# Designs tried in a protein design chat: VHH binders against LysM domain-containing GPI-anchored protein 3 (LYM3). Part 35

Target 1, 370 residues: LysM domain-containing GPI-anchored protein 3 (LYM3), of Arabidopsis thaliana (Mouse-ear cress) (q6npn4)
Amino acid sequence: KSTIEPCSSKDTCNSLLGYTLYTDLKVTEVASLFQVDPVSMLLSNSIDISYPDVENHVLPAKLFLKIPITCSCVDGIRKSLSTHYKTRTSDTLGSIADSVYGGLVSPEQIQVANSETDLSVLDVGTKLVIPLPCACFNGTDESLPALYLSYVVRGIDTMAGIAKRFSTSVTDLTNVNAMGAPDINPGDILAVPLLACSSNFPKYATDYGLIIPNGSYALTAGHCVQCSCVLGSRSMYCEPASISVSCSSMRCRNSNFMLGNITSQQSSSGCKLTTCSYNGFASGTILTTLSMSLQPRCPGPQQLAPLIAPPDNVPKELMYLPSPSPSPSPEFDDIAGGGSSIAAVPAASPGGATVSSSNSIPGNPANGPG
Key: E = the ipSAE of ESMFold2; O = the ipSAE of OpenDDE; V2 = 0.75 times the mean of E and O plus 0.25 times the DockQ between their complexes.

## First folded at step 20 (VHH; framework vhh_6fv0_2)

Design v5 (from u4 with L108M; at its last look DockQ between E and O 0.47; V2 from the best seeds 0.60)
Fold by OpenDDE, look of step 20:
Structure v5 (fold): chain B 370 residues (1-370), chain A 121 residues (1-121)
Amino acid sequence: as target 1 above (370 residues)
Amino acid sequence: QVQLQESGGGLVQPGGSLRLSCAASGFTFSSYAMYWVRQAPEKGLEWVSTISYSGGDTYYDDSVKGRFTVSRDNAKNTLYLQMNSLKPEDAAQYYCAKPRVYWNPDWMDVRGQGTQVTVSS
């Protein structure tokens, strides 16, 4: 099968699902629906995991969540087949598809994915494979790091609204989805590129290829390290996770710096910056790198997206509005320094000398025989 | 409301040809890639072919490659499938489908009633 995103059978990537809760569910229940780590799910949505008993927090119906998933390649097509659903009382393939999974899958797709099982009578406790849509596009959008979210179009949605909600453009959405025009219908599933930070970890690290959407967080190194994609930048920042209990050393070698520590000292010669950075996880060891640099000016505080409390309700306004785009960084009013119009003196037109020179140098014949 | 209407099916002998048509309405046809799928008796839905929104790119299942040709007329909101050198294995109900997932041909939930293709000596 050919698609706009061809893939090979061994090729996996990170992706996101846009999911709207059909009912009030505990964090762990939502995570279980997709077989994802509940903490990872929360961090993908910038929800503070330090809240007591956060895993048992009840998320409200109609809440929109970004669900981190692994996207696979099956028969040359990107999709996820790792999700299983255990049927409940009164479940139908329709209710599972339309309600439980919010239209990310169809009843027919569930049936096809479970062709070996007689689904004519859906018994309670039946384990179903749930195929889910995903896209990767090599982790880039317009040559920049991006993570793709599969978004189910609602009746109230417009392409412009979706673009705004996810801080992209109508043109980009149209192009990514190989559409001739920005015309969408309810029930469509769009690939939405999210600006992201890509890691520079070594290939031998187990978390090689870590990618985090802008303004979001991720856990790595066995939940010992929390990384964020800095707002307005493509820089990843990592620090010890708040939930870390037993972790390997996070000290930078031959220093007193710990992971995430940054010191800056402004001098007349510039800003001396020392940083203990995360460099991946390998063989059970947290890799750190101490870096020293001299910059013209000391950087301001890192603008990380604020972690939000687990939501108890969905504001009516948000039910219809695209998730607040991270507030644009205050436009630094370019104080248009009054550049004094230094009257550029008209540099004189130096005369283009014609030099003609002809020289003919002759094509010598050389012979050699043997 | 999205409507798809397939036509052109029938009975043919092995080695014969058919041309299927699909009339589309209720959506901007020219904006969407379109798909042909088929379902044989006691078999699941099988992907046959995809054509891009412009018609510039076409894709085929290996089983039909070189024998089938997908095309479209966006001005007429019509999708076509030329089927040559038909085999008994090609016998199925054929559907045109509008994608739900633009990049994944497995999400072809929106389709017509289909047209029956029978290949028999």
Scores: ipSAE 0.733, ipTM 0.886, lowest interface PAE 0.7, mean pLDDT 87
Fold by ESMFold2, look of step 20:
Structure v5 (fold): chain B 370 residues (1-370), chain A 121 residues (1-121)
Amino acid sequence: as target 1 above (370 residues)
Amino acid sequence: QVQLQESGGGLVQPGGSLRLSCAASGFTFSSYAMYWVRQAPEKGLEWVSTISYSGGDTYYDDSVKGRFTVSRDNAKNTLYLQMNSLKPEDAAQYYCAKPRVYWNPDWMDVRGQGTQVTVSS
């Protein structure tokens, strides 16, 4: 049972896992570790999917990704049991827990989750359930939508650094984690609240409860619809996905408006705004809503989070240092827009000789007149 | 280095009482919720109780509600479990634990050697 976040056995919610690659891995290989859609995983991290053959792109070791998972309630405990792993040569429960899953699980937790099988001898090809910690605090809280990230504390982390990186506060981090002070230990797991856009789809929609981190993207309706959480606001914007195949109509009824169309007409009475919005996916049908409103002036264009190129597959090395190494880009870690800082150039030591090796005493005795 | 030392166990008759203590060091004790877990012979670890960092909120497994009381003294870095109306099914090795998954105490991290509670005559 979870005493801080109680749940019922029918309760399921969306969550994120913070995963750091232990080695170079293809996009599909990372996605298979978590049983998630590779393209959806990339979009959750604002990675541009329009590149050719993006699913076979090799992501570099040490890259941090936010993995979208379903968080279940099992016997009153909030955790994900949907993740399965097939053992490989030289695997141990220790290497699976600490390396393959980046410390999101312990070997003991794998043993408990697989108690019906003999794990004393770990044969190649053994299928293991990998239980993963997750949270959905205030899953019914409509005032401030949040999506929670399970974050493995690194040895170099501080609470203030984590707060800055994920655009939250030390106060929110301590409160969410029921802590009296911002004292964290490496290897422990911290819940990080991320701002998000929630949907208002009907409860019968298969994507009911869709939630997207601010400044991020999601695919829904079988890859037919791409939704974004607009920067700086909690507005969800949805349009036809560029990779859509065999989709039901995305046209709003009795109109020429396609899903995602926004038009405005300025007049002396104000701005007439017409929108075709996404309203969920039900029974193989993409639901749309055409709406019209009158506003004092026409709004500007939508501001969507920038997409980044798929990260390179080469190790970042500092073997030759003619200058300080570059800092990691905040876009690799940013689900929502947040402040970036440029890593400081390593401090140059003071020059070994800032003073000259000789001293002169100024003085020119006055030449007396005459 | 996180260190937890349990004490106060012993042999007691059914219906009797015991008070367990857990001395903590190596971390800021007052920053963390703390919990008690137990392990009976031939069984896995079982969550018993949780107390918030300030002591203001307490939580119990259904099997011990109304009989056990968790408390803490943050000035002494000590966690307590008052066990009343003990039953034979309460017999176990009792451990205190610091959270590894900060928001979910059922994800347990057992650090100490524990203290034995035996209920029988």
Scores: ipSAE 0.549, ipTM 0.751, lowest interface PAE 0.8, mean pLDDT 79
ESMFold2 (binder alone), look of step 20: mean pLDDT 82; pTM 0.829

## First folded at step 21 (VHH; framework vhh_6fv0_2)

Design ctl (from u4 with R100S Y102S W103S W107S; at its last look DockQ between E and O 0.01; V2 from the best seeds 0.00; counts 0 for: pae E 16.9 > 2, placed apart)
Fold by ESMFold2, look of step 21:
Structure ctl (fold): chain B 370 residues (1-370), chain A 121 residues (1-121)
Amino acid sequence: as target 1 above (370 residues)
Amino acid sequence: QVQLQESGGGLVQPGGSLRLSCAASGFTFSSYAMYWVRQAPEKGLEWVSTISYSGGDTYYDDSVKGRFTVSRDNAKNTLYLQMNSLKPEDAAQYYCAKPSVSSNPDSLDVRGQGTQVTVSS
């Protein structure tokens, strides 16, 4: 009756944890709880990282974040590896499990993972291993690319509401969680399939198998490259990252084109479309591919996934409106992130730079006119 | 600072039509998907329709699909709901809403007074 997927030692995947802040925390403090890269965490939530000192920004209590993790195989089951927590004054196993980690782990699971220490009296400064859940797309039950979110069921949730929020169906949720019926209890952890953009990188790339939730972003190539999954798209768009440091060349070979450039040129024979695309990171080198095509008409302005300012507050008058119908969810390819057709907002793509007959795409994606 | 102001409600007979409007200010309207929700007497808020930030994608509750059409004009910061073939069960106070943050779509910000739709034969 377990939702944990059996695995072998060579199976890994990208996954997400659904985390609700128990108190106001800095971006770096949340990232430290999960031992993840702070700016990658922000981008997975479509939060604009161009703000000054964004890593020290204080995120409000009750904010929901998708935490990007690697789902590893540990002793035949899927777990996030190497998450550690150092106890503080007034901590209990209950408060760590329910508050600090938002119910992503139980006190019993913490006890089992730390069986060689006496946790009856919890000394301050004790290092605990925190076994966090995860799931991988197995490629047999869903033909489309998916990225799994580990979601802690709340007391007000319904199965139909969760399905609509994440643009999936009650049938798919029950199937991927091996449930006989759409019964949920508060505190259950569901694997929720999110539509994603997958990569075509060669197998030798260190970021081979990169997958990005629809309507969000990821950093790769040592923070040199920022890739996005535009709402309604199934292919990645990648360009130089806004926080890039010393990076290998991002120029497509034998051209004036930089990574992320898309230009169109209208002529009497049609529209010439030229792109410089990201093809993975290998041996310290950013791989690029220059593509040229001729098509009958030039495409319109590019619209990028929306970014929001780092949130300062969560309004006290929050409302959640789960779906009133048991109907199948709307088509996911037009909805991003935590979006659904009920009581939700897909991450809106920003208005992008205008793409004209002889123009290049400006730098990083940003929220533009819409 | 967020302001949402609904209008266009009224009394119609079954099968009639109304067009609701929602004027938005105090936030970047074009960056957010927008929602229509409704509340009948003694009931909670019920989701009706969603429109993406650009207006390119629309979604409807099954009870209104094919009868209602949501649209937006980002230049005027205005959201619309065209309601055709109205039924008595559509009678409610109608509100427009935006999410509290783009990356946390399970919360809606309902701030307007709403507009009443009454359907009677």
Scores: ipSAE 0.000, ipTM 0.135, lowest interface PAE 16.9, mean pLDDT 73
Fold by OpenDDE, look of step 21:
Structure ctl (fold): chain B 370 residues (1-370), chain A 121 residues (1-121)
Amino acid sequence: as target 1 above (370 residues)
Amino acid sequence: QVQLQESGGGLVQPGGSLRLSCAASGFTFSSYAMYWVRQAPEKGLEWVSTISYSGGDTYYDDSVKGRFTVSRDNAKNTLYLQMNSLKPEDAAQYYCAKPSVSSNPDSLDVRGQGTQVTVSS
């Protein structure tokens, strides 16, 4: 069973696939399976794209990756149909579905998507449409920004385990997937909401609607700008990308600040913060905004997720790339101010003074006529 | 108030040339990137070209690369689009536009009334 999101608009959204490698594959090979940008894929997993020859790096079998995809509305449901697979020697619809795509698609779904093609005999080199699951839910979960990961349930998985792994709750998972009970079976595909940073770029920007899951990165502006979702925060931070490309100016207008520059000055009146921020990509131009604010305290360094080298093995730790648990917001200890029981002084019964008084006065008549 | 006024459109034969101008007022022209867009009948707005505030960077849609040249004169507050080797597909209402740098997602670019380009044999 897979979670199905109904849709009526042709709008697209960002989404993620949870994918486990069935064999050792080069970065470019994995990216090709899903027809995604290798660099984008790596950044979605916080892998350092500056690593030498990273595109040819061999990723180990059983590695779990988050694959960024575009989710569309097809025949009234959210689905991705942009992926094509060229068949290889010994491929079957079963092996393609269960192994190559890790259960993200069924043989039947492949057959339906390719109904015009006789799939009774798979010839080598046959191009197949691979329908892939995705969800949008308006980019929100419980009214907060969220990016949805399509996750294939494994035999060892529990709802509680999945919730923990992706820093959500059983209740949230159950609700998002419209489940009456938190019962899951191997092979089920769940929509998993991930905490994310949503951009506030103008609607005319080509990267309008950019959303980044917490602790991950994305490239935008033609690979000129790298954005991150700050750990434990819903704040997006963008800076010039490390890769050498021809880019428009990244300077904030009428300033010496460059994109990503932040200055802070603590004073007795507070912290003066100046930031040159990314404001979207429009018509080949990087938009920047200079902002100044006064805060009570200067913020600490931004906690960006560390970029890691591409893995050579599946360390136990990477199998569980825990979404960085949002550091518990410091419980503002509600200093329960000791409500001094101001003893309600008994409101003295105001005595009903009977004041009686009397008098008479009469006066007079006057006339006048006309 | 921001004002943009396009001119230079007209009727031209295929393979012909036109030079569009856009007069800008009501803002510091030299501080903003500017761009050209066009809208053909029954089509949506299409981006054509962008030029940076200094004129140092220029960008073009693939459909016009090698044929169109965007330029600006900041002293005159004027944006230009030289269109060479015009094709019937280039026929449209052409607009110059000032991008909004607002962080408000609902902010829109400002554009003029446009100038009509017709390409016909």
Scores: ipSAE 0.000, ipTM 0.219, lowest interface PAE 15.0, mean pLDDT 84
ESMFold2 (binder alone), look of step 21: mean pLDDT 80; pTM 0.803

Design w1 (from u4 with T50L; at its last look DockQ between E and O 0.56; V2 from the best seeds 0.00; counts 0 for: pae E 3.7 > 2)
Fold by OpenDDE, look of step 21:
Structure w1 (fold): chain B 370 residues (1-370), chain A 121 residues (1-121)
Amino acid sequence: as target 1 above (370 residues)
Amino acid sequence: QVQLQESGGGLVQPGGSLRLSCAASGFTFSSYAMYWVRQAPEKGLEWVSLISYSGGDTYYDDSVKGRFTVSRDNAKNTLYLQMNSLKPEDAAQYYCAKPRVYWNPDWLDVRGQGTQVTVSS
């Protein structure tokens, strides 16, 4: 992956933006900045959407969010051009780029994207196209499902810290970003591969190709179905969404099982598992599949990422990726080894003994023939 | 701080040649792919060439393919652009650029002051 990601104008993919809030903002305000569904944004961050009035919840400044976006192909280059920003009082292209969008875009890029508009005087209420970075890389990393997050490097960041934060490796980050070494500068934008669950939905499903980063959630089927990528697994689990009002039947055909129902029965022969699983959305209908399997052991509870309440404060764990304190260079205590003057004992001369010995052992022969 | 300093521009006749240089500092030059970009009067910024961090891979805009050659000396933190068979349409301010986003040449806002190339009879 040492080159510009090739793309075709018709090709879109799911991608993520790493975004740090520059000020306190309502959930809807943040979503509006990127023109994304606020519910989808919350679920991408494992925030509980069932929380009362969650859309009006004020998210704190400096909170880091994963923003789900659609990555497009424009003139053979991956980027997003779907985001528009309406200018406010005292906005400058610089403030918009550096603060509002946290360095995901430059003032120059905004200017170029809006070349038809005179931006010499930025009037309040001007609608600006905001180009945003994104990567797809065919939805894979090292042949495994992955979703790519565009991450703006901060002055406090290290490649190791970023790798740790996003459960990848320095090597992987270096390779994905076609770097010769893991040296980064503030303002760089890294593509960070996130482990993800890929759906196996049929091609005729409207949500074909659904991909969810590990430990996060997504809504599908018109907000009727909530899917999760199980922590530490590549397994996708889907259940009825809590916010669903009017949805097609979610029952598995010819059964009493509903979407998301799992039963297990341990026997001497193994664990009989019955699952009603989600199989995509097509023609306004939720598709379900009943599966029965015999496993040696009954699986434990699915480790879904816990849904968290909308944060009022920046979680301390997310702020302080401790810069590895430079391990104090072991002070090589210069043990001033006292040069004890070991006296030069004189090199005694001893003598040249001659010993001679002879031994002869013999020359066995050359034989010849034809 | 990242610094890029372009040089080698000038006035040449059509069919002439120039060699541009870019001195880089303030970052690990050998770790990054580097770009040449140009901006002609009343035109937007366009990428001209890309070279990988090792120099093993090079890419060119179609308009300059076969005429321009990008190279680098990582030991000297220097990027080069050999421009042959120059055309009037090549006249522009040329910039060396460090990518912010390696996979997208639109994120090349980290540049030097540039060097002017003029092609005139």
Scores: ipSAE 0.791, ipTM 0.915, lowest interface PAE 0.6, mean pLDDT 87
Fold by ESMFold2, look of step 21:
Structure w1 (fold): chain B 370 residues (1-370), chain A 121 residues (1-121)
Amino acid sequence: as target 1 above (370 residues)
Amino acid sequence: QVQLQESGGGLVQPGGSLRLSCAASGFTFSSYAMYWVRQAPEKGLEWVSLISYSGGDTYYDDSVKGRFTVSRDNAKNTLYLQMNSLKPEDAAQYYCAKPRVYWNPDWLDVRGQGTQVTVSS
């Protein structure tokens, strides 16, 4: 019994697009398709950014990536209008919609969003606004922090398979999407709830509402602060980013503690815990909070979500491949996909969801969007 | 394979009524929210109404609230729009539409050929 998402022009949230590469593309080329920061995009997918020249790494066709976007409210409708595309030789509205943007948009939607331009003849170099789907649902799912992924259903998908892939339940997917039954068609776009770590930054912070899916990272405060969300956690852990850039002070005021420092002292009365935490980014300043508390027992060492190497190939053993279009992908016959018959299950899932691959391919051609 | 066929349009005087129907096939109708949208000759597509999969929730553009009523019969795979107190500005081609994204009326998958509504003396 989920409701259609009401929104007003002031409401924004962090959201994700599920994007399947239509061809081999450099990291920077994928980021340019969506006007997003390449390093932030890699970290959203738990891809290790410490590799040399990582932004020029060639990502393979058919790789699935989560693209971080800001979800706006335009005339009462949740969508993003921040994406622009410069047309290239042989582009059609159909190829842009179904191939370049993986079925996240239709040719008609591109036409409507660009009504001030005559698109009956599509000249090379024409700049188009690409409207893209997103959802916020108040940054929650059943009162837990959540981030929403816009996912284009493939021909081989089942609701049960999608739920398993993204660590959610069929019941939750159907409720979030206001569906009467877990029946899906290729080309449908689902809002997939991902459990997340939320922030409590003040409303005046430029990264107010920062939210990170379980098992993943975000880069904020320019490139100065890196935050992680451990699987099963609701609280993010933030520290100075590993990238060497010029940053404002990350020292907690009136202390020698630096952002991310945690110290503990065990005693007979309990554990005295001192923490220097990230509190948002405002007017070029990294805000910090020094906290001191007494707990019954000292916590263990801080854990971080695992990172993966920049992928070179889509693994050959994958049973389910993302579709670059609303049409069905090649059929798999190794695992029986679910139909209309699925037993109700409890919705308790850890909620971490990432899609990644780590393979090499010979000779990666670099092709950029215009 | 998804097919939507609108009917019930016609000519009506201002203040009159029409009832539009939309016959749906090729998908599980009862699993989807459904839309009515319209297009006047020199205007873009304008959403009119939305109804949830069960029919339990209905939504309307402010220009038609209180005059139009959307409903559905999931056993017959049919969507309806009851249009009362019609005004000249309601004259348009009316379409029913299946969404691609349940929460967003801008991501429509399929619409029918439409049915013309004309309001004049």
Scores: ipSAE 0.276, ipTM 0.661, lowest interface PAE 3.7, mean pLDDT 81
ESMFold2 (binder alone), look of step 21: mean pLDDT 81; pTM 0.817

